VH-VL binders against UPF0111 protein PH0637. Designs and how they scored, part 8

Target 1, 226 residues: UPF0111 protein PH0637, of Pyrococcus horikoshii (o58371)
Amino acid sequence: MIKMQVWKKLFAKSPFKPLIRHAEVVVQTVETLEKALDSWARGDYENMKEYAKKVDDLEDIADKIKSELRDSITSKLLMPVQRTDILEYLHMQDKIADAAEDTAKWLLIKRNLDSIPNDIKDIILKMGKESIKAAKLVYEAIKQLDNVLESGFAEKEIKKEYKIIKQIEEVESKIDGLDSKLMEIVFTSELDWKDGLYILNIARTLSNISDKAKDTAERIRVLMNK

## First folded at step 1 (VH-VL)

Design e15 (framework fv_ersodetug)
Fold by ESMFold2-Fast, scan of step 1:
Structure e15 (fold): chain C 226 residues (1-226), chain A 123 residues (1-123), chain B 112 residues (1-112)
Amino acid sequence: as target 1 above (226 residues)
Amino acid sequence: EVQLVETGGGVVQPGRSLRLSCAASGFTFSRYAMHWVRQAPGKGLEWYAVISYDGSEKYYADSVKGRFTISRDNSKNTLYLQMNSLRAEDTAVYYCARHEGPWLVDSYAFDIWGQGTTVTVSS
Amino acid sequence: DVVMTQSPLSLSVTLGQPASISCRSSQSLVHSDGNTYLNWFQQRPGQSPRRLLYKVSNWDSGVPDRFSGSGSGTDFTLKISRVEADDVGVYYCMQATHFPYTFGQGTKLEIK
């Protein structure tokens, strides 16, 4: 903490500012995926395909930002927090965008969407909405971490950060509950086995978005310790 | 060092054309949407054009639609503004500015600005 | 287009005293995503603009905390708690909620 304050005084830089910018692209990626899911639920393959391509493009942008940040961080002479902790955070945050891309790829595998029951589509849409909430909370969390640093690790700011982390955990728990309900429906329905695999993989990759958001929040706890 | 450097300004007669360039360095240019903003002598800032990270989406202020064309070359890390049918009213300092996101104009704003290049339209 | 109106157009303040600039929009700046994309820019004499605040109240990198932003909907305020000599310049509010992006006409801050 003392090291961080001294470093900041000499160099007007925060190690978290670049991570905030990366998080913004991650949010856009998940928001775009939700638009793909909306089109998918309506049976609109062409619009779904366009949004899925946008998700792929945004994830590629996030990866390029990640690579640039990784190179920049490792080349810095003086750093107020451990490089490995920052890089582990960045890795987890980027995996959120990876999960969104994986979901979009699974959506594109099937062209005839008529065979998917509406009750299954409804739960997947709910999972998508909660995934946006998770991504936005991660963005708020990394911004609040910058406030923690700026305040000299003030107790009030640390407590605000823990509240955001708790909300991320609650969203992940809610998505797990929706996934469990979806599994029940899939296993009791008259669904073709290929459609079953399709839906289960979409659900798995959607759940992975919030799982990685929770992992990212856990890395924030590590960053707050120094 | 993140930097934007505009070039291509100068004195030009009414009805002629100019092409402005904005050279980006210190960041991955291909990941950001880019804007052109101008400022007439003694007046305020006015937004004119934006281009998405890949050049696929472009938007203009109504006052320049059909006269100005925004473009980019990601391999050269350069943004362009082609200005046709120039008028005395186009006299201004032209700034390029970075969008704080890859392509949307309705969510983000200008986080980095160039130093500007002066365009004077005079006979 | 959304019209952004600033007041005052100019103000003179004594070093160390507070300064306040108002910005009003012709329509709400709340985006469909729930955010308010109201930004404040500073332009020092002979220099390019730089962003001070984004989303009403969030600081850009290197901006001192003596600058603060507040407001909601259509009415916004930029405050400088303790004016310093290098705060001289023109301040602009700008909305990015509605396309096209529009700026206020600017407020010139001078030291007495």
Scores: ipSAE 0.000, ipTM 0.406, lowest interface PAE 19.0, mean pLDDT 84

Design e16 (framework fv_ersodetug)
Fold by ESMFold2-Fast, scan of step 1:
Structure e16 (fold): chain C 226 residues (1-226), chain A 125 residues (1-125), chain B 112 residues (1-112)
Amino acid sequence: as target 1 above (226 residues)
Amino acid sequence: EVQLVETGGGVVQPGRSLRLSCAASGFTFSSYGMHWVRQAPGKGLEWYAVISYDGSNKYYADSVKGRFTISRDNSKNTLYLQMNSLRAEDTAVYYCARGYLYPIERSEYYGMDVWGQGTTVTVSS
Amino acid sequence: DVVMTQSPLSLSVTLGQPASISCRSSQSLVYSDGNTYLNWFQQRPGQSPRRLLYKVSNRDSGVPDRFSGSGSGTDFTLKISRVEADDVGVYYCMQGTHWPYTFGQGTKLEIK
């Protein structure tokens, strides 16, 4: 309460509110990617293409919000936490949307989806659904970080934040496990080499979503460390 | 006052081209997605094209894909529709409308909250 | 494409009485964010469409509270609690959840 009272005298506005807005768009981007993956898994190229374009639009919106926040943080915000730590957080959070966009771009390069075996599609679809959990947990984490600041770094709010960070790490670990299974299937299959390249790049970019979510969570640890 | 004004309509022969313009005023044009919607005589509303706030993404209804091109010039606060290979069934009143392409921060601006007065396109021989 | 079906297609109402228009979608309109992007529009004779409601039940600025919307999933209703002379026109439902965006065929409201 004392620390928050001092904060309120010096700064009337939390810098984390715009980061929450950015995280909300990141969630929408990953959710839209999962819709593209669902269509892709069903062999519905046209629907997949439409959702992939929506992913591109949402990532562009997230990137513009990031650019606006970057300018504000470097020139107008004065915080008890380091500006460089906030910027590093923002960069990691935005990379989640970048990874979703990269995945959508890979989906688009192939029209004949029926040449991809269903067991490969099933694992990729599972990775996509888990990626939504990672993105939503990042959104919850940044909202909880705002609560930590507003409470004056109260221990109970910090504990809630660490719980969310742990859940993000668990989701990333699960996706890594799915990626490992997928790699084994691809390596031992009789896939055309171009289809192999296609699948491996989809898997890599999908894994990057949770990897960047985990990186974002590590930046939150830095922001909470005093 | 938020306003959209369409121009460029007229009578045109089948197979010809026509370019519609929609001039925006009273709001930050570059912050909004923009739509084109048409209404054939005595018929209902039909959505057929949208463009994102910066022009990077566009979607079309199947009936006009390959024939119509949506574009915008944010420096002039103007939306365009290039209509090629016009057919009798393209005869309609063409409306521009503002609206975010995707629900993001402010869902009240999603789904076309402001419309122009329309411009009439008649395709006849 | 999602098909939007309105009922009735024509409605004649005495001034001051309520009016109800139904809209059904061929697919659920719940978006991935949990919101339902169903909108209602009014088009007076010779005028441009005007949005009345967005996200099923939220009124646009300046829209009288006698207009209300309800529904979920695939079934939606627009209600006018007390019809006024200025309400004459065609009403359209429109879904923004699925690509492409689609409109209902319209319901013509006339005063007796």
Scores: ipSAE 0.000, ipTM 0.451, lowest interface PAE 14.0, mean pLDDT 84

Design m07 (framework fv_maftivimab)
Fold by ESMFold2-Fast, scan of step 1:
Structure m07 (fold): chain C 226 residues (1-226), chain A 119 residues (1-119), chain B 106 residues (1-106)
Amino acid sequence: as target 1 above (226 residues)
Amino acid sequence: EVQLVESGGGLVQPGGSLRLSCAASGFTFSSYWMNWVRQAPGKGLEWVSTISGSGRSTYYADSVKGRFTISRDNSKNTLYLQMNSLRAEDTAVYYCAREYLDSGYFDYWGQGTMVTVSS
Amino acid sequence: DIQMTQSPSSLSASVGDRVTITCRASQSISDYLNWYQQKPGKAPKLLIYAASSLQSGVPSRFSGSGSGTDFTLTISSLQPEDFATYYCQQSYSFYTFGQGTRLEIK
């Protein structure tokens, strides 16, 4: 027999539904960044700029939701999970949208996109697609955490949660591999140094999306340990 | 006691605009998410829009996105729904409802106001 | 979006009967399911929230059960004032109402 936390409706309502709403906006933000990257790869600065602006707008929405949730969660009379753990989770989840916004800002710095080689663009696009998978897996993970809590920490639901966390870790590892390959190309190519700086910062901020997704998954482990 | 009173409904032509109001009393209005729910004659309930207590976060059903705008004035304890580019399918009784964030249930509803979009 | 399917669309019952209404979600919604009662010409009234929690002031003959995708509203001994239309609502990801169940007197 193991020690388990059992939720009762009389104690408190789940705090996870607002976090699920926030995660939905985070997914939209990363998906919109992918559209900016697609335009970027085609050399379409104007459409890239419009999608980049939309990424900025969506991150602003995510941040406003975070602010309201922070105030609401902190003011609750009864909480089934420690407020600080929930707030740390929310902070990490929001950083995924921040990383997407940072990537969009870097894309906008350069107007002439034709000087960037196609092999570099291809890897950046692959990193972008994997970043969408990371964000969607975080959304699935927070929904599954709600199921874990509502089930009274049933073993079946806990196992489903750990499988999602492992998938997030695998996506992050894949993006790390793509980033390493990109570094090799940048340092062995005849790329202008300014273009190199530009590409390295885009790659860094894209990698941060999956890094923050992994950090968010670690916060889920903390939330399950209550 | 908690009270929600809608107003602003009426007859309007397709393509027209209308603004609905919901006057709230009996509770701290700024602490609650508020919702608009509609019901076409003889049909079921359809969620339309929600707004956070501060007014900073707004969400819409796909059927009204880009045409309707939800807003609130916490100093007047009033919720609004600005409806533009109205279509015959928007004909319905519009209800104002208070939401409990943790559960998402609508614990208090107004009496409703009828919006008829007809030529 | 999450779709909600109610059954039956209508049923006829007599005072004193045990009545059961069901609601199915297109995906798991945990216990984020609410039940509302609506009488002709009136606004809906909350009966049950979080799948099985009875709202204050609602008679104990009303009860809810279920989790995940399948949910049930039960009226243990039907009273004359219970003839109405009943709606389920998911609040897991925004809001979707079922199409409603009309409960009619025989």
Scores: ipSAE 0.000, ipTM 0.419, lowest interface PAE 16.9, mean pLDDT 84

Design m08 (framework fv_maftivimab)
Fold by ESMFold2-Fast, scan of step 1:
Structure m08 (fold): chain C 226 residues (1-226), chain A 121 residues (1-121), chain B 106 residues (1-106)
Amino acid sequence: as target 1 above (226 residues)
Amino acid sequence: EVQLVESGGGLVQPGGSLRLSCAASGFTFSSYWMNWVRQAPGKGLEWVSTISGSGRSTYYADSVKGRFTISRDNSKNTLYLQMNSLRAEDTAVYYCAKDLFGESYRYFDYWGQGTMVTVSS
Amino acid sequence: DIQMTQSPSSLSASVGDRVTITCRASQSISDYLNWYQQKPGKAPKLLIYAASSLQSGVPSRFSGSGSGTDFTLTISSLQPEDFATYYCQQSYSFYTFGQGTRLEIK
């Protein structure tokens, strides 16, 4: 209660509102990547290319928002949390969009998709869908952090935040499991080495989406805890 | 229609060797990972080993690593488990079980009837 | 290795009862959990995969739930043919079975 009264007296606005806006674009980026993956799995190179370009455009928008936020958050601004912690959070959140862009770039490297087995495509699609869940959970987490701040770091709101963080960790674990199964299939198949390299890099960059989501969740722990 | 039939079990001396076979039918054998699972008398299930559809990748439980070798002959639709340096604690019913190739989730959808291995002097 | 622990080790119940069996993993395994039924003298039979997906041909009275480290198998109305030993299995990092839960007639 005391913390909330002090916050309202000293600050006219939450420092997390711009981070919520950035997170919205990150979610849109990962959702657009999933559309590229759907086209990729169907062998539709042209639609895949169009969605991959949109992923690139959205990541560029996310990066611009990040740069604007970085410049607006000064060391002289009175903040309820440390400036460096907010910037580290923003950096990790933006890396989610970077990973989506990297995945789209790898998709574009191969034009003829016929040589990629359907079982490999299925696992990659599942990793993509789980990546959307991770991005959406990060968005929910940053919104809940705003509630934590407005409540004066009330135990009930902090507990809700930890539930979201746990869900992000569970999604990352599931994607890690899918990646491990995919690695086994790739290394036991008679896949051409170039196709193997292609698939391994798509899986790596997809896994990085959830890895960065988990890193972002750890930054939230820092923002909440002393 | 899917059938798995184990054979080769029997009585062996400690330190001895034995080879188990599992004859598969009713599915495209070479497309699926295969497993060996054992069960000691009156006890629970213990996973022993797995092999990829092509036979290029093999994995083992720590309790059998270095002593057991899993292999397969896709032309004969047969899975094998070569057991060396047998110990009394290896006494169990050995089941072969069909896994999934290329699926995100692994589970054993079909099992054989099992073959009994007794390690005793 | 991932360790799997079931509770209870044995359970007595009557036909028509709602039965719940739990399984706990030593670390998070997401939803990579399977349930098997083994009747005396028989090989195990797959009941549920991916924590909650019912295998084809398995009666709808069986259901699974859970994720992460805590999982549950439920039989909504126990039938005479359900008296058996039940095993959970993690498939997240190869395979580990729980010790089993023996379901007996009360």
Scores: ipSAE 0.000, ipTM 0.405, lowest interface PAE 20.3, mean pLDDT 85

Design m09 (framework fv_maftivimab)
Fold by ESMFold2-Fast, scan of step 1:
Structure m09 (fold): chain C 226 residues (1-226), chain A 120 residues (1-120), chain B 106 residues (1-106)
Amino acid sequence: as target 1 above (226 residues)
Amino acid sequence: EVQLVESGGGLVQPGGSLRLSCAASGFTFSSYWMNWVRQAPGKGLEWVSTISGSGRSTYYADSVKGRFTISRDNSKNTLYLQMNSLRAEDTAVYYCARVGYSEWLPMDVWGQGTMVTVSS
Amino acid sequence: DIQMTQSPSSLSASVGDRVTITCRASQSISDYLNWYQQKPGKAPKLLIYAASSLQSGVPSRFSGSGSGTDFTLTISSLQPEDFATYYCQQSYSFYTFGQGTRLEIK
């Protein structure tokens, strides 16, 4: 009850402040996934499981906030930007947390982590670290968008925003490179086919984090055209 | 206590072959990616090749691709670089270097280097 | 390939001076930038990784900063043992080293 009232009050100040709050939880979700990946790489299933459960909890919180924001935005609130554009942005930003949850779910399906070669674990850890950078850059981007609005769409603030967007694209490119390297290792290795499927799905869901971050950045471009 | 020691360098004629070795001690060799880096006399550092801990994945600089082969024997804690079709421009001190266990892939431990001279 | 350019190519300084070396990447490399020190006839030594993280055992007078394409290595209060050649290196896409900056005694 109090939540919806808080969101409506926040939207009255800026269309982007509620999105910043949601982005904070998204960052926490991806950061917690990295802790799960660290435990996973060490062969520590029990600690990995605890962090994976926390990722699930945080994604649930992000999804609940998304629902509350959706309800608040579609009400009779006067806003300076298009509701449809805000909803599309929110949808993409929330998908980042969804991708982190999917990755955690894949981590959990295997208990014997020692059968995964360290070469593969190392690349997966690098992909995880880059995913954190992507999520943090999205958080910086939505904060900078609020500065763009506050400045009256000043050109210098818009240029700062485009720099952040380009950094998100660069992180996605880095993850794509790591994924290509991982595919080569999986293809040329003597990995059990089940371990191969396991690793490929972890890589796919990790790559999806940066893909959704890039999609979110594209929605920011739309929000700046006001 | 962590140490890398290169050997196998020497004088070789253009078109010849040479095999370099790097003996590792003081750490779990099979857990680390390894690099070969070279430095021509009076010049800067140039990355040559990288190999994964298991030895299954190998990567090369464009200048050596198809001529050099990186490999490792984890049972002997030894890294190798097989150099074929050597050219004068391959003349350099060759270093082996360990990839530190971090996302930034720093080269945290280096050998002393071994000199390869390609000349007639 | 990612090109790394250092400036200056050489620098003369005195003990106690503050020295700054710059490194520029041809494209964004985030914080995948490492700094190495090489003394004549010796192997390189890792000083800084992740643009700003000091390697264990390296004196606190060394510091790094930057992200994206522009990076800086700073040595506060130069010591005699700091006269060497310094290299930046991107580890974003394999490895490319800068051409080196030779730090000479004035």
Scores: ipSAE 0.000, ipTM 0.414, lowest interface PAE 19.1, mean pLDDT 86

Design m10 (framework fv_maftivimab)
Fold by ESMFold2-Fast, scan of step 1:
Structure m10 (fold): chain C 226 residues (1-226), chain A 124 residues (1-124), chain B 106 residues (1-106)
Amino acid sequence: as target 1 above (226 residues)
Amino acid sequence: EVQLVESGGGLVQPGGSLRLSCAASGFTFSSYWMNWVRQAPGKGLEWVSTISGSGRSTYYADSVKGRFTISRDNSKNTLYLQMNSLRAEDTAVYYCAKGPDYFLSGEYYGMDVWGQGTMVTVSS
Amino acid sequence: DIQMTQSPSSLSASVGDRVTITCRASQSISDYLNWYQQKPGKAPKLLIYAASSLQSGVPSRFSGSGSGTDFTLTISSLQPEDFATYYCQQSYSFYTFGQGTRLEIK
């Protein structure tokens, strides 16, 4: 708590504020991907393409923020937590945006969207909505970590943080369940093999969003304990 | 309070070189992408170059690529444009313009703060 | 390279008029479009960003609309200080300005 008190006297703002800003862009990236998915499900290739490009642009912004933060964190700042733990957190958080970008790239591969059955589209859309929830929970988690630090690691704030982490784990489990259902449909339904590969890769990259959100939450546990 | 002030403009012969500077104040300079935009006498605005907050990423208009170099010194809150192999077509007022905050959430804001400009004249 | 075309190149209007300026992109730029105002001898001023968002301090008579390739800037009731040149700019892929629209007093 001594180190945190010294830090507060030297720096007016939390060292986690840049990580919170990065998380905001990650949320925007996943929200924009959902708009691409909505257009995709309607068979609207042109609007889907526009949103997919915006996902790419937002991921580029997130990556640039990550690069700037890495330089700042490793060189000059006195921090109440280990620099390497913060960098590992940043790396995991940025991978959420990478997963969203990968999903958008897969969406763009196919122009004729009418060949994809509505039951498959419905599950993909549900996975997308849960992915937004995962990204928003990561944003809430990093904001709450700032509150944990400001409180001097008070038990009340730590418990609130663990509740958010648990919610991220629950969202990941739900997406995993949706992915399993989708796999069953793909393997037991009449579906062109190219459409099968297309859907499987969309599902894999969507699942990676929540997987990386869960990994990010594990990095928060590390930041609270070291 | 937020201010950009350009300097370094002047008269130069074709094939010559010139370095422009832009002094920034009133904001966290290192957090913002910065731009150079030019305007030839009586003509419209033309984007020249963009640099990221860290200075690692640089982008150029095709008309200046290979001749101009954008750079920044965040410790001095200063943006630079090194102009080499100058041509008559480069004659313009050069503006320094603040781009988006690299912490901005998802929106490409426009260039919200501009300097007064500095005149570069390349004689024929 | 994204090209931006404005229409008209110039127009004459009176105080109190509704003025509309259009901007077309050579490819879809979603909502990554900004509008600027420039008065003679002055630096440009940002009016609208993200196609329709009003910049802080800009009067509510200015509004922007559109997405994809077609965009519009509207001044609902022209004021004396609004006579200027207006530029659109795409920020989808760093950066292209339209050629400008000169708004002149009738």
Scores: ipSAE 0.000, ipTM 0.443, lowest interface PAE 13.0, mean pLDDT 84

Design m11 (framework fv_maftivimab)
Fold by ESMFold2-Fast, scan of step 1:
Structure m11 (fold): chain C 226 residues (1-226), chain A 118 residues (1-118), chain B 106 residues (1-106)
Amino acid sequence: as target 1 above (226 residues)
Amino acid sequence: EVQLVESGGGLVQPGGSLRLSCAASGFTFSSYWMNWVRQAPGKGLEWVSTISGSGRSTYYADSVKGRFTISRDNSKNTLYLQMNSLRAEDTAVYYCARSEYGFPLDYWGQGTMVTVSS
Amino acid sequence: DIQMTQSPSSLSASVGDRVTITCRASQSISDYLNWYQQKPGKAPKLLIYAASSLQSGVPSRFSGSGSGTDFTLTISSLQPEDFATYYCQQSYSFYTFGQGTRLEIK
């Protein structure tokens, strides 16, 4: 696959190009989680299980890329930004995939999916779709950061970057709203306590996807500041 | 010298079962993901199944899910494909292929022919 | 599933020609695209991985390019041993192969 020589060449072109490669895998991890959630909502345990396994595999690939990038970032490489800032960004971006993997882990705990009310499933599915938007916006943000650098930090490109960051914050806010509504339904319904814990943990880990996307956007602000 | 040798192919009736084996040598078998890929006569390649180095994770193409089971015995350096409820469309040469933790497929066996016919 | 489409299905060329084969993915697969060569009665052989990386032992006349959804395999100067069927394969979400391109003598 991606080998040390490829990473060194990409870092030589831009400190952000390797981060874009990692972001692509993060996006697919979250997109695969949505497929697991779709199967989950239909009561299709076997297909849900298969997509959950793929989420785990993709997160493993993202983590391997992260390790390879960390190993290729050395004091011998010339970079226009601080290595510590790049590594902190990479760490936050990788946590998005970790949150998706955590969600998949929780989905697998329960086999009888028909005991979960449809109104709860609907909100979880909406949270999943918004999580994909958050991950894709992070991907757009890191690509735009590369454009900012190539433009010599032109104001027009910086403004585009801030617009993307604002969109990530808006998606996170929307997911928080969905999570609040979900909690109200869980606590006002007569759900079995185990199903309650199951749903709340799925919601928590889904919400973490957008939380980590927002944290990643905060790191982009740091990378833009000299 | 990496070698993969398939066996177990043959003629089987629709609805029947067959188990394929792939004997591996020349590398640390347990460190590699292993795969089955098939090719119907005169047609293209179709991925069938993948198994992780430890054997804990298995993946299947939708066309074989629920009918085929991939497994491995790391103590014997052998990969298996248990094929149940065989259909005419399963007729193909089955290849064993190695991957480095998922992809690409860097070494392939010679293939073994499975014919499902009445 | 990710669908892979190869073009052309068959191609006739002469020794010394420059040949290009294209492959399109139904969604972005970054650079997780591999090329294989298969000769009649033989197993496929890995030619190129990660869209553009040449596998050890493969002649330098073979090269790959592309990213995202559009990929190309190029043979800069065809040799007699290059007449074979070529397959692209995505490894982004396990494996889907293209339908193959048969390269024949003109």
Scores: ipSAE 0.000, ipTM 0.440, lowest interface PAE 14.8, mean pLDDT 86

Design m12 (framework fv_maftivimab)
Fold by ESMFold2-Fast, scan of step 1:
Structure m12 (fold): chain C 226 residues (1-226), chain A 120 residues (1-120), chain B 106 residues (1-106)
Amino acid sequence: as target 1 above (226 residues)
Amino acid sequence: EVQLVESGGGLVQPGGSLRLSCAASGFTFSSYEMNWVRQAPGKGLEWVSTISSSGYTIYYADSVKGRFTISRDNSKNTLYLQMNSLRAEDTAVYYCARDRLYGDYPFDYWGQGTMVTVSS
Amino acid sequence: DIQMTQSPSSLSASVGDRVTITCRASQSISSWLNWYQQKPGKAPKLLIYKASSLESGVPSRFSGSGSGTDFTLTISSLQPEDFATYYCQQYNSYWTFGQGTRLEIK
């Protein structure tokens, strides 16, 4: 029966391929946001604006892929028991790109970037770099879930998946720590109050990238328990 | 103009190794998923391997898993296929193909192919 | 794995004929199917993507239809340059080509 169970699981290995394609665009979206943040930190408004527009374009592509995947999965009469869980996963993964877009929108609010202190810019850049790690780990996680299914839920593959989920949680914790440090600097500094609001909103939307990555990892746990 | 040019094919003995290259030009290589597809003489098309634009997601056909390795160098606009432990049934023309990621996902451009013959 | 079955394996036709080639998936693939044309000694060429979308530069006599498991490629009025082998390809889960349909002159 064990051999038959393995073959049965292999016949159902399909749903994760389209989710992996969507995850690639999500990674590109966050990587492009980091380029916008780099230009922002250097005081280069025009290059920042170009990368911010590209983030918006990539999020639109991710949303189109999500809509097409939703239609594709919904037309599969064979998978009623996994359908809702797969769609909930897709929704969470797409929210990572939404958070990147929100961050880009906040960057565009201000033209005079020289009024932002370098110590604040440094922390924001570190948060951006960690956000790329979170997005890439989500990509690795959905790819590994494909391996879990292909192996028939082998213990070895499940353990690899849980290791990736743990790493996503660790990255989110690091970003939370950076956000807390940034809050203290903003509230104890002589920043103009408008610059304070600007920075706090950038930090909030940037933190949402890893928060949504963690939520996506929780959806993977649900998919693995089937 | 989009161009894909394969090279590296040839005659090799069973158990041997060979590395194929695909040189891309006329488009932003780093933005596209790339594929290897093979065709044995007189037979149909068989997908072999796919690598994502970033290089992080890689897939293999079951027939080549553990023996073939796909890779890419985006700075050189080049796709690779390292083939180890070659078998007679790996004899085929190997095509490089581009896969666009704009929600429709066809293999829209193909190279001319390079012939790999595994024989004593 | 999703299996793709093409029918017929070969077909003989005359210029001006309406030709239909069928492709069946072992499970639902929604609209995630492409059609390719291959002439002897040459690389495949994309004709139709996402089941029914005509690729730029492909003559309007080619059309695709279907969703789920059953798909059809139609050539409304066969031309001399259309004698070739045709392949379907699913891309919903990994990539699987059909075995091909050889279109030959009568």
Scores: ipSAE 0.007, ipTM 0.450, lowest interface PAE 12.5, mean pLDDT 84

